# VHH binders against Phosphatase IMPL1, chloroplastic (IMPL1): the designs that were tried, part 30

Target 1, 311 residues: Phosphatase IMPL1, chloroplastic (IMPL1), of Arabidopsis thaliana (Mouse-ear cress) (q94f00)
Amino acid sequence: VLSEVSDQTRYPRIGAKTTGTISPAHLLEVVELAAKTGAEVVMEAVNKPRNITYKGLSDLVTDTDKASEAAILEVVKKNFSDHLILGEEGGIIGDSSSDYLWCIDPLDGTTNFAHGYPSFAVSVGVLYRGNPAAASVVEFVGGPMCWNTRTFSATAGGGALCNGQKIHVSKTDAVERALLITGFGYEHDDAWSTNMELFKEFTDVSRGVRRLGAAAVDMCHVALGIAESYWEYRLKPWDMAAGVLIVEEAGGAVTRMDGGKFSVFDRSVLVSNGVLHPKLLERIAPATENLKSKGIDFSLWFKPEDYHTEL
Short names: E, the ipSAE of ESMFold2; O, the ipSAE of OpenDDE; V2, 0.75 times the mean of E and O plus 0.25 times the DockQ between their complexes.

## First folded at step 16 (VHH; framework vhh_8h63_2)

Design ab5 (from aa1 with G103D; at its last look DockQ between E and O 0.73; V2 from the best seeds 0.66)
Fold by OpenDDE, look of step 16:
Structure ab5 (fold): chain B 311 residues (1-311), chain A 118 residues (1-118)
Amino acid sequence: as target 1 above (311 residues)
Amino acid sequence: ELQLVESGGGLVQAGGSLTVSCAASGFTVSDNAMGWSRQAPGKERELVAYIWSGGSTYYEDTVKGRFTISRDNAKNTLYLQMNSLKPEDTAMYYCARGPYKRDWPDYWGQGTQVTVSG
């Protein structure tokens, strides 16, 4: 399997070197079907009336999340009954002895979804011994009265696709000409404050920093070449597993925000077009190290117990 | 309409045990991902334990093997059994619905104070 051209001189690849006993094509087929199936559930819900109350909106989001995840799980279990699953809503399902771990975000961008604001996504990734092997993200685009979807997919070493067409990161080599993306969690803690400062600084020196609200979408936009970078603290494996592979296979770079080798179980992520990665790290890495020095935890998290990894 | 009420906090000696509870109303605990977080003085709030709607659990390394998160569906209540308590476990303990949902606001209780004396 030939990998896509990427800047491998500076950063290690995060994609799986092998897909084990299952062919990459078969994994891709199932991951695409799974994401599509979940997206169909979300599409049915996207036009439902929005309740103005917190409970009403919460219920809509929760019900849609659960239904989407259930639909995705059904596809995965039907094809791979012995694989391990880590879903945002349902949690860990299956045997930890499996080399395969499915990371599922059935609805990434719940706030956007709740308000009918683009974009949000269904994100499905599968790991082989801890490294992303295949991925599919179905992005919802448009808005009320004109909802549509865009499908991203990748296999390790197979390149990245959007709607079946090859995609690549941008070649932008100056921060001053870059459109950047970041995200924020709900907790207004030290990581949030640090990222707010990064947001401010990069807003000053770039063409702008977007805060879109859906990690999978953000990463796919980098892979598509319409943005140059995305970074965020404290994402979960299901938030990142698909997007990081898609970026890498599009020729981009993936690291921790301190510049270290990335795992989907890390508490920080930086993706970029590769060219800008070192320039971004000049500011992002020190900020991240400062958090670490304050005792903020950056250890691996949400890794299933006894799941074998080659990280 | 939605409510989480923590209880069971108190003073306990190091090495002791304590169980804190979180009674929920307005939603079903078993249908949601639930978690316990804690905040010590001068520190940020940190996740302690998590239970998905499917029943699987997650623990931070600092409490793994010592703490157990569980729920009683009939009582619509979340629990955190804390064993082998340490002074560093002293904190306000909060329960939340979906405490690690990135894009959606979490719902938190008022918290219950746990103090471990050395």
Scores: ipSAE 0.718, ipTM 0.877, lowest interface PAE 0.7, mean pLDDT 93
Fold by ESMFold2, look of step 16:
Structure ab5 (fold): chain B 311 residues (1-311), chain A 118 residues (1-118)
Amino acid sequence: as target 1 above (311 residues)
Amino acid sequence: ELQLVESGGGLVQAGGSLTVSCAASGFTVSDNAMGWSRQAPGKERELVAYIWSGGSTYYEDTVKGRFTISRDNAKNTLYLQMNSLKPEDTAMYYCARGPYKRDWPDYWGQGTQVTVSG
């Protein structure tokens, strides 16, 4: 008789309470178009030669990133000329007084893209006064000779979709039966070392931990119910803004790795199917508190100076 | 062959100013996101300032209002102007191409030491 709602009150919702003056349907339409338009640029590049010099490969990645971002920006600016934008490549653009901030990752999973490994995406999230209001992630699947995409989307309060069909997180209620996901940056510091230990511990007690290489994809897999959780330190707003809303709207839970209320400007994220969230935090939160006790900085970052929030 | 070479570090008195530089070769600074990070004695490297290819900037709270990141496209050089220096700004300062870009390798310089006495 105790409801899931009672357990859900431990983890405040992170999605916006409203989409403001722009309807959820209109925001969803534009965020999907933006992500799909960026993905068309990436799709054109997936079959370009990769058995070339490292500099040639690096240029392909850079050119694809920039072209995808430019295509996304064109869609956003055409539809909302004064919205604020934070793009991974181009940075902060637009009207700082806007309630709307678009967080754009034009190519999430850049190393995977460079290798032709089929786990990368275009990720577009739009915040309303600091909270995710609408999101779309276009995931690349299949791989060489078989490339395809699927589109994840959500609006705050509107549920999560994959290719137009509503999706939900899994109902798995024991870590021992869970498929988990994490990721790592390139710096081998204390956060990295802590996460390597978490990785080791969770591989011992779960069905396995994946390190797939694209944060937005990892979160979409949790939302789809094919994995139970994803965590990572040191992500930036463009890494997280879309995926976290998609997980929440699929019925999942979103927090910082210390268990606190999540903001897209935080430096850690834990998403899960919800029911496992407290159990995952039993190991993850103390590890994160130990990092804080060593002076590791978990304050907000990459928030545009003039962007007003209700965080 | 890509290279990032920091210079301009040194000893300064508290309250003073210093500019560190990062000369880049093998790529165009203005085409890339660039950043400065620092590592104080006994601490981990931390982001200080960031400049996107579009020219917008970001600063960590501990340096906001005191430090300015900039670039000179003609010299292909990244700068960090540090004003109102404090002893806690003492660190090895590193420039990087795409620092903390999650899923593509960072490209770091060797660092330049800044020491603030007081």
Scores: ipSAE 0.668, ipTM 0.863, lowest interface PAE 1.7, mean pLDDT 90
ESMFold2 (binder alone), look of step 16: mean pLDDT 82; pTM 0.823
ESMFold2, look of step 18: ipSAE 0.629; ipTM 0.846
ESMFold2 (binder alone), look of step 18: mean pLDDT 82; pTM 0.822
OpenDDE, look of step 18: ipSAE 0.646; ipTM 0.857

Design ab6 (from aa1 with S56T; at its last look DockQ between E and O 0.66; V2 from the best seeds 0.00; counts 0 for: pae E 2.9 > 2)
Fold by OpenDDE, look of step 16:
Structure ab6 (fold): chain B 311 residues (1-311), chain A 118 residues (1-118)
Amino acid sequence: as target 1 above (311 residues)
Amino acid sequence: ELQLVESGGGLVQAGGSLTVSCAASGFTVSDNAMGWSRQAPGKERELVAYIWSGGTTYYEDTVKGRFTISRDNAKNTLYLQMNSLKPEDTAMYYCARGPYKRGWPDYWGQGTQVTVSG
């Protein structure tokens, strides 16, 4: 509890200060239902045979993504017909005049899913004027012959839950005792190279750096306190909207990788247990600034046109 | 089995227009998120425009108002109409299936060169 207060004083909160005319409880109810509904679709597909061909696996992933997103969209539209939606597969749907923007990743960790490797998730977040208001992530755990799910959820100011129980970030205050997580995009660009160097360096000084392959899952693990930090370049709003709120509400810190105030439309993210955040930034921020100096774009992206934000 | 073939690149004067195409095989363009990226000499590859399966589009600020991404379902082809071209638009232009999807099913073409003379 004390650590949460301390972290909030150091880094700006990203969660919405208000949920507008809709109650936080109602938003949470719908976001949980939406994520659950999508997860049911994924669960039905998780045991389907995996083709060895590129096309076969691609089709399985694509079909599952689309079906999951469609199921999620149906729930959202049924409850909030006038809200704006940003889905990974379907794109932008709805009225841009809405203060509410749903960010949906119907299947985060597609490579893991394709191989039947654990650690993928359904991620649903809703923003109020650009700030996360409510979130739910359904993580798939176990593996072949023993698939199960774990559900994370949060509202701004309401705390973070896992399977209905309150969760908190760890209190680990030394990098050498920390388990860290990072991710890599598909494109092997300068950001990728930079992050590979960070991966190497942090592997040397910590208990280890995991590369799990699902941003929403990675963030939830930080929120759960079983990892101390996660960072990645070039994630999209639907990758981050839910996870960052869950981390923050679990008492963690969320920033850009340069240490600046985070928006879900940013091209970098660093989450941690809060205590380690400044130590991590000692290395991560200079690396990020170096990318900027090379002319790499870190402007906001994938923000819907005319969507009103208070960032 | 899956293939993307870009075409339509060439030399154009500043202020001119050009349309590049991406013919797809092995999958349906309209059922997938598609995008155009470009890579200038000495620079990293950057997103230019994106079209979701639902038909909505995204543009980087550098090309917004000048470029238009579209598709012809009958031809299973993706397009990028480029107007008011600038020298800084000079690059190899690539089309991709789900260019920013984490993991599958990212697939890139070979690219088509666009050169804008000042």
Scores: ipSAE 0.406, ipTM 0.763, lowest interface PAE 1.6, mean pLDDT 91
Fold by ESMFold2, look of step 16:
Parts: structure tokens; sequence; C-alpha cells
Structure ab6 (fold): chain B 311 residues (1-311), chain A 118 residues (1-118)
């Protein structure tokens, strides 16, 4: 055998085939500016006091979230007045006939932000006809007395960057040597219970499973090659739109947790360095099929009505 | 204290209408994304309808065209108007402050029961 089919070639790409009438460079420039502008708002808040009333901390989180989103929206509207926007807090804004949909999470990892735990981000992804076309995630690192950021970005077909440098997923080819990541929603139902079992089982057979608390950060860590995989049930489009493109453009694989073709409107995601994807699916896909048989809904959600897609 | 209190549930015949309410305290409803979820006997909780702070809405396909989410800023109250009710709409209905942030108390009280007969 001169070449063996890689697991990467067995999974359909999820990124857009083109960035449409807007060049990849221009779309990347705006998506990076949007994410960085939101991150400036978040950076102003990272050193504010947290030894305060619970209501005061809740207000800090909410005010920061809304201010970050407003700053991001201003950048997008100034550059593309007719694009459709789906913001985590503000909702759907713009022209539903637009081919472009901006999925904005102005503060991914809200609990971590509230505690000052250094794993949260601003995440901005733009879809072209339903498929990710460009993305940027500004990750907060360091923590109290040492806050800093790094910026991940990608365009469909253009590769993935961190702080302007090309990045690639890891080459780890055994689960026993892998560092894995997952996350949990707040509902303690069958999906949650299933993922607790996956967490337990993978901890037993890998170098460990992290539960860091920010989906966009987790996916960027896979793209950077410092972790091998991330999975989670029931994330929203704004949680996933940027990170999935960054992983794919770093050479990784992106699917639903049943192994099917991923859309940002799906309710499950598995990203990995690619080589491990089939091995991870051997356990994860049957668990996901079992959830479907119990009536857990995995149909698309939060897709703006009348937004045209090629899904 | 953050609190969400659902009310307005009851027994309704199929084809009928009902409005459930969610009175909020400790935060402003119109400044937040808000949602209604439901849990039918023997089923998991599911999202039903969602309203973002900007006023746009999202509905699950099973209720689209029949249910309307809205809010009244003067009363700081979220509503779900349910029309053309079906027996499969029978559930406990819960309101929440979205988007379901982990570690935040999004639900208060027991919800409100909606039962659709026949």
Amino acid sequence: as target 1 above (311 residues)
Amino acid sequence: ELQLVESGGGLVQAGGSLTVSCAASGFTVSDNAMGWSRQAPGKERELVAYIWSGGTTYYEDTVKGRFTISRDNAKNTLYLQMNSLKPEDTAMYYCARGPYKRGWPDYWGQGTQVTVSG
C-alpha cells in the first residue's frame, strides 16, 4: 500500500467553498477586527473586582457580555450594512436575504470570566450560505495579574493562524497518548449523563479529559495541536461557528458526534486532529445513536428563518 | 434575589388557547434573552420558544405558527401564548434567562402545568 486513506478524507469539509463576492483577505480582516474589538471590552473588565455581591458579579458579566456584543456589531454593520447577524444576546439583525450570517459569541466561558479563570474568549464566525467562511477567536490567557490574549483566525481554504502564524493540529495517533476536552450543559438529562460516562471512560484510556468551560477555546486548543479532540452536546451556533472552521483549516476533522456531516446549527460536535477521529467515533457515535433512540432531539436549531443555506 | 415565577397553566381542550406567564425579579426581562422550555411526562425538557433582548424570536418546529413568545416591560413579565393546542403540548412549562449560562440560576419555582385534553 503506497498511501492509506486518511480519516480526514472520509469526512466532508464543513467550510464554505468560497467567501462569495467578499475576498478571503477582506472578510478575514473584518472578522478579526470584530473579535478584537469585542475583546477590548472584555479586557477592560478582567481586572474589575470579583470580591463583591453575587448581584454585582452577575451585573458585571451581563454588562460585559452586552458591551462586547455591541462593539462587535458596530464593526460588522460599519463594514457590511446588509449582512445578517445572529448574536448570542441581541438576536437576529439585518437582511435575511444576505448570503452572510455572522454568528457572534461576545463572551464564551461566562462562568470562567466571572471567576477570573483564564479560559474564555470572544468568538466571531461568518457563514456563507450556511457554511463557515471566516472566523476569529480572541482567547484570554494568563489570569489575574497576568492577563493577555492571543488571536486565532481562519478563512475557508486559507489555513488557520494564531497571532499571524500558521497552526496545525497534532499528529498524535493513539488515544492512550491524547489529551482530550469536553464540556457539559446545565441540564442533567440523558445527554448529560451519557457525556459523564464518556468523560469517565476516556479519562481511563487517555492522558486525561479536560473540562475547561469555553467551547471556542477548546476548539482552538485542538487547532493549535495542544489537545487532540473536543466534543460536546447541544452547543448553539454562536458557540461553534468560529472554532469549527479554525480546526478544519488547521488540518483537523469536524463532524457531529454521530459521525455525520456537521452544520453550525447541529446539536452536537466532535472535532479532532483527524487521525484519531474514527477511534473516538467508535465510542462516541453509538452513545449518540442511543440518545436518539431515547428521543433526544438532534435536529437543527437556532437557524434564522429564511436564511438561505446549502445544507 | 433573582427569581422567575411561572403561572397561568391549566386544563384546556384540544384546539383551545392558553397564555402562560413568567414574572421576573432581580433583573430586567427586556434586557436579556429569555426562553420557554417544557417537559412532558416521560420526556426530557425541550426548548419551545426564545426571544432575544433585541426582540427577535425563535420557535421550535413543533410549535411554530401556534405559539407566540412576548414580553411586557412594564410588568417585567415574559409570556407564551399557545393557540391550537394539541394533546402532545401537555407538559410542565418553564421560563429561563437564556442562553442557559452554567452556574446561573435560570429557573425558579416548579413551572406551570399545561394539560391538553382529547
Scores: ipSAE 0.492, ipTM 0.790, lowest interface PAE 2.9, mean pLDDT 89
ESMFold2 (binder alone), look of step 16: mean pLDDT 83; pTM 0.836

## First folded at step 18 (VHH; framework vhh_8h63_2)

Design ac1 (from ab5 with A33K; at its last look DockQ between E and O 0.70; V2 from the best seeds 0.00; counts 0 for: pae E 2.5 > 2)
Fold by ESMFold2, look of step 18:
Formats: structure tokens, C-alpha cells, sequence
Structure ac1 (fold): chain B 311 residues (1-311), chain A 118 residues (1-118)
């Protein structure tokens, strides 16, 4: 059976060993405030009209993204003026010599947001020397006429929380009873085709596979224990930095889709409740190795050039 | 009417230089995330260079130090300056306007062919 000792033997932890010179409590406080402040901007936009021109809808998405990121950035800079930031919209900002890198996705699940479909989030993760140290994700739930949020958070070694309550991954130990999640990008390339086949294969053997549309939300659902796993190819650091720590601190496992040690700058991720991780990799890892044999690169992406890591 | 029109491709000897351009209309280049990708025969499209609206840049390791992405606001044009070209750089080069989100469509130009002889 897979115990915590067995999981540690197979799957190295991905969270930072320390939060550095900033205490876990202080870092958690700021990362939560940053994510909540961005989410206030997104909440102001959730009821704006969607039955408009495509250009108008695209502008709404872009304006919301930029305003949310600006709000998040203001919180980070006010509390930590010298930290490095990688924002999805604004790019690389701050002191390149900093050990701290904030990976910000001001609106994860943009198509869902555009449609008013209730699966999108604000995601803020902060790395210490390349490893996640603290994280917060503010998830939007309910939908039109019923919008609400819930806040996920974690610090390395401090456990994972949802609205202040400790959370844990599920204990499901059989794939046939598992609810799984995946996602697909817009490129219909070999990785897409491979994942469509994985999707099909897993629908045959599990309780179901969801394609919800927001990576941070998907990982938080694994951490909350309402889904057993999430995987996706071609994600970027801001898609993954917060969610992976939240899963790990909820007792889950995090790897690349080839089973190797995960880095926030990798281009694939598999998270799970831990118990199912080896069984999921039995199909996912060989499929991923096949893609790599075709020359598809799943390694480092969007790492700031001068940012020091211990990866 | 959003348009991206690449130009400046051609035949270049190994070790040479070439600049490709992307003229944009229907939006402001400097307000957006922009990038260059390339696709060689039999290979998938790969990112080459990326520039955020704030001006910071990212380069794939295979081109770092040799290629430079830049913008000209007066001409609303994106550039890729390619130095020390290698036969492996032979590809169709595409200009793209972000969002570069997995869950929102990117916009691509028609491409311009760069061929490097060795």
C-alpha cells in the first residue's frame, strides 16, 4: 500500500523547505490579501453584460485581467517592495536579485468568466528560491444571480485551508471510484491528441473525467477532496504555482506528467490525492514519454532569466 | 478588423542575420502580449520570443542571445532580429497577439518563411 513514507520515497515534495526571512504567517497573510484584492476586481465584473460583440467581450476579459493584476501587484509591492513578480498580463517586474518570485494569474478560466460559467479564480503563488512557499486561490462559485467566492490558502509545511478550515485530499483508493479532471489548450497538436486519448481511456475506467476550464480551480478541488486528480499539458508558471502547493499541503502528490520531480516552470503537471498517483502514472507517464520521444519539450518555460532557484 | 502581416523572410547563409516584421492593425501592439513562434517542416509550432505589454521579454533557450524581439509604437509593428542564424532556425515564423492563455484564443499571422543554408 501507498503510505506517507512510500509517497515520499516516490514523489519528492515540491514546496519550499522554508519561507525564508519572511515568517509563514506573514507571507500567508499577504498572499491571501493579494488574491482577495484581485478577486474584488473580478467580482465587480461578473455581472457585466456578455450578450455583446466578440470584441466587446474580449475587451471585458482583457480589462478585467489587467485591473485584477494591478490590484494584486499593489498589495505585493506595498508589503514587499523588492520582490520579483511574474504576472500573466504585465510580465516580469521587480528586483531580479530577490529570492521571492510572485506568480500571478489575475483571472484563471477566462472563457468561463466570459460566459459566466462558475469555474474561474484568482491565483497567487509566491516561490522561495524556485519552490512554492505560500499560495492563495480565490474561487468563484454559484454563477449568475448567485455569485460567491471561497478562498484556498497554504504555506509550505503549514497545511492547506479553505475559508480558514483545514482541508485534505480524498482517501479514494480505486480509480473506478475516482472523479478526475483535465484540460485542453487551443493548439490541436500531439499533446492535445494524446490527452484526448487519455481523457477517453480514463472515462472508461473512472467515475468520470471533468473538463472544467480553470487549472487553479481544478487543483483546489483535488485539495478539497471532491476530485481525486487533475492533469494537463502546456501550463505556465502562473497557472500552477498556487494550486500545486495547496494540493501538496492538503496531503496530495504533485509530479510532472512523466512522473518526474515537478518544477513550477515545467510544462506539465499531475496532481492527485496521492494514493492514486502511481495508478494514474501507469497510463499518463508512458503517453508523456512518447510525446517527449517526438521532440516535444515539457521542461522549463517562462522562468525569469535572472531569478535564482535551487531547482 | 484585426490583422497581423509578417514580412522580411528569405534565404540567408548560416551565420547571417535577418529581421522579420509583423505589421498590426485593429489593436495597439504595445498594449498587448506579443510573440514570435516558428514551425519547421515535420515539427510542431514552438515559441521563440515573447514580449509583455510592460516591455519585459522572454526567449527560448535555443535562440537566447541570438534573437531580439522589439516593438515600434509609431509603426504599430513587432520585430524579431535574428543573428548568428543556423540551419536549425529554418522555419515559418509566425507573429502572435496574446492573451497566450490556454483557455482563450490567440491570434496568429500568416507567417514568413526563413531558410538558412549551411
Amino acid sequence: as target 1 above (311 residues)
Amino acid sequence: ELQLVESGGGLVQAGGSLTVSCAASGFTVSDNKMGWSRQAPGKERELVAYIWSGGSTYYEDTVKGRFTISRDNAKNTLYLQMNSLKPEDTAMYYCARGPYKRDWPDYWGQGTQVTVSG
Scores: ipSAE 0.562, ipTM 0.829, lowest interface PAE 2.5, mean pLDDT 90
Fold by OpenDDE, look of step 18:
Structure ac1 (fold): chain B 311 residues (1-311), chain A 118 residues (1-118)
Amino acid sequence: as target 1 above (311 residues)
Amino acid sequence: ELQLVESGGGLVQAGGSLTVSCAASGFTVSDNKMGWSRQAPGKERELVAYIWSGGSTYYEDTVKGRFTISRDNAKNTLYLQMNSLKPEDTAMYYCARGPYKRDWPDYWGQGTQVTVSG
């Protein structure tokens, strides 16, 4: 178990330095409740039949996404009616003058959910002026006929928890002994191709690279110490806001894939156990810079207009 | 079955305006996140704009201030109003339901060609 101070000297922290006028404990309570409530909706849906028409499956996925998000929104609005929300399905809700922005992925790992493959999650993070302040991810584990959940949570400066127990990233200091994780978007663009090359390279030099299909889950696995790193291009704020805080509070490192300071509004992310971070960047950063040189856009995206940030 | 049908593409002079439409069937446009993407010859498909179910919108910087995404609930149709068109806007324009989910296939139309002459 690595100490929480292990990589803080190399990379700037992304977590909020303060939670403003709301106590960290209260934020954590609400974010956990919100994620739990969404997860209950998803749990009811996981047992529904999958042997249906293409349209039926699509509808199941869409309906589950929307219902989960709606349930989460009710919890957030009940407790914090004036907070801003960025949901995957519902979009931006509320006043941009709020210092608090909730980033919600009601169902991360949609394909896995659709197939009943055990790697998907409900992900809820709340930012204070653009920096993650509290987070909760409810991971679905097991599989058909034996579904269960594992809950990750964190507050900035408060450490990371899994099912209420403190968790830490691994101490693995060699890529050759590391289990890595990556993901791919649907579009087969230049970023996709670049990441495929990275996937090939790291598969060659590590114990293996997993492609699990749920960003929040992948990050939580790093925080739990059962994987050493995760990286991916073109994720949205709702995909990353919770997971990156959980990793950081577990003692890990979070950056852009070019090694720069990370914002949830970035178009790339690299998380690791901290110890391996520089070694991973030796390969990942040049590849990312190459994309930039080709004119691929890495500007911030999906940041609500007029939302105040201290990035 | 789910279906998206784009229309309204054509040839337009630089500085001109054009509106493309996307008629949806099998689902309600207003209840879903919808988006436009475009693909120019030899280039990758790129996001243009989103409209979430709640009505909020997102635009890429390349089209911000020039393009407007909207919907008509009664017609179950998505629109993209394009103003101040540039030659670099030339592309096949696609509409999608729930566009750019991480690993869940988007539901796309067949596309409509927009050509902007210099």
Scores: ipSAE 0.658, ipTM 0.861, lowest interface PAE 0.8, mean pLDDT 92
ESMFold2 (binder alone), look of step 18: mean pLDDT 82; pTM 0.827

Design ac2 (from ab5 with T57K; at its last look DockQ between E and O 0.67; V2 from the best seeds 0.62)
Fold by OpenDDE, look of step 18:
Structure ac2 (fold): chain B 311 residues (1-311), chain A 118 residues (1-118)
Amino acid sequence: as target 1 above (311 residues)
Amino acid sequence: ELQLVESGGGLVQAGGSLTVSCAASGFTVSDNAMGWSRQAPGKERELVAYIWSGGSKYYEDTVKGRFTISRDNAKNTLYLQMNSLKPEDTAMYYCARGPYKRDWPDYWGQGTQVTVSG
């Protein structure tokens, strides 16, 4: 068991300072139930045949995504009917006057799911006034004919858990000994090109850079201590809300890729074990600043209108 | 099979209006998140507007107040109404189903060219 490593002295915390009128335990209970319920839907679909037409495969992915989200929404609405929801498929549901915003990715890693490759997850996070308060990620592990799940969860200030056991980021303090993770969107834009260069550079100086294909999974691996860092451009709030809290509560650091304070509505994210964070930023921040100088938009996005935040 | 076909592009003067359409086949537009993106010459493709299956909408700041994304369920068609057009809006406009799934290949149309003259 690795001891907790924290870089909170250097980087501001992103987790909520309070959960408002709802207890952290209750939020955690519901977020775990929601993620579990979605994961059950995905588990039913994961064993369906993949040797079908292109349209059939696309439909399988889309239908699974929508069904998982619907199941998650039912749990959330049953427990918190007045909360605001931002789902990948269903969008914004509820009243923006709520302090609570649920960010839901019902199937993170759709390509992996489609191919039966074991790196995808159900990701559910809940924000209090814009800051992550509770999170649960159900990762699918194993593979065809041996699928299983691993459940990550966290509350702000409550630590991070995997299958009910406390987890911590690694203590690795050298990039040369680090296993890193990154991701790419399907758009081959300037951000993509920049990240490809970062991928090349870090591949050269680290033990390796993985491209796993599921942001929530990638962050949870950092929280679990089996990887030292993860970064990616142009993720959406539902991709990041749960994972970033889990990393932070595992003792890791979370920032934008320019080193600034992170919001789930940002267009870049860097998470790490904390110890390596400044070393990673030595390369990542200049590259990100270069994109900004070229006029690439890094403003907040997908923030619901009139949703109150304390960012 | 699944298909998206954009139409309605053309030449328009600055300050003018134009509506582009995206006819879908093989799936129901109203049951899916849909979006418009555009790509200007020499620039990266950028999101313009997004409509979730639930009907909520998202707009990039560059088009807020000027563009409106909508859909006609009966026609299974997605629309983008563009008002107060600027030369900077000149681009190939694309529609897609679930355009922001991280690395899942989305369905894109062939695009429709919008040119705004100054």
Scores: ipSAE 0.605, ipTM 0.843, lowest interface PAE 0.9, mean pLDDT 92
Fold by ESMFold2, look of step 18:
Structure ac2 (fold): chain B 311 residues (1-311), chain A 118 residues (1-118)
Amino acid sequence: as target 1 above (311 residues)
Amino acid sequence: ELQLVESGGGLVQAGGSLTVSCAASGFTVSDNAMGWSRQAPGKERELVAYIWSGGSKYYEDTVKGRFTISRDNAKNTLYLQMNSLKPEDTAMYYCARGPYKRDWPDYWGQGTQVTVSG
């Protein structure tokens, strides 16, 4: 039939339509440098001994978080003195009139880092008027005696890369052959309980559901095509800003867990290889609507007060 | 031993003001993200206010303009100043270190009850 297929993706794209006055190449260079510089701080810390008191371990985590964030901030401020920053540790810094907001997680996967379990990352995403424009995630792999990193990056409209090579989501078209990923927070509330039920159900029908412990890593694994989907409730902007762009630019789909259009300031995300997205939503969306009927709040959160968006 | 102890709750008339406090021990409040959450009967706990280690603040829409989060480094204490109180603000108020930090356990106090009549 001569019906033109719409240029519209089945799910609305979430990335920015432009990188504004800063070229895609320049923004990519800085976001990747920022993430790599934070990761150098984290790499120094992975070599420190772990056989210390709980207070000492907590201090190591806190010191590493702060030092990584400080290193990332220095790169951003050196290149863009007026950009707005939302850092997981330090909070909101910079000029709220800026179109650019940097969402920084200086150490995603903090428990894994504390244990030396090799699934954690530095995650840096930059929004243009509320939409992801560029992203980089530096993933730690290998583990004790074998630590290494790999770098994921993307610009809106520019595709996704891992260590400079283009990456794409998988083509898996049945949940029964999918490897899935989710995460759980430490508060055992209704969202947590609902996700435990989703976990159980999906382990029954897929090749498995992983609980790896780092949201940015999970989304990069979907973008790399080694997993088919990731979902989680109660995420913050710094958890999601980089990973969602990397998935989208690798050809994946990104929505809220109710299926609605995703914003970085939403509290939930579902990412997938795209083909499976509707099938995953058949179970996930009703579960999310049930949470809303119980009064669970899914409105935007952690958006800097005066940051203007096109959302 | 880490501990958070809330205090200052009580019965207040609608339109009134109240300050709740959270005394911390075993860690430094200003080195951490800190927050206030509340739980009304039959409802889930909800975030109210948040302060990052750098001192910037975030408020949920339901309390914006009425509540102020703050900290006193000398007393190692977190505060929530609540103005223009409404019956809907009636809840148990909890402070926490690192509330909603995705991948590291939170530390919660036992809460202090605020009841707004009116």
Scores: ipSAE 0.608, ipTM 0.840, lowest interface PAE 1.9, mean pLDDT 90
ESMFold2 (binder alone), look of step 18: mean pLDDT 82; pTM 0.826

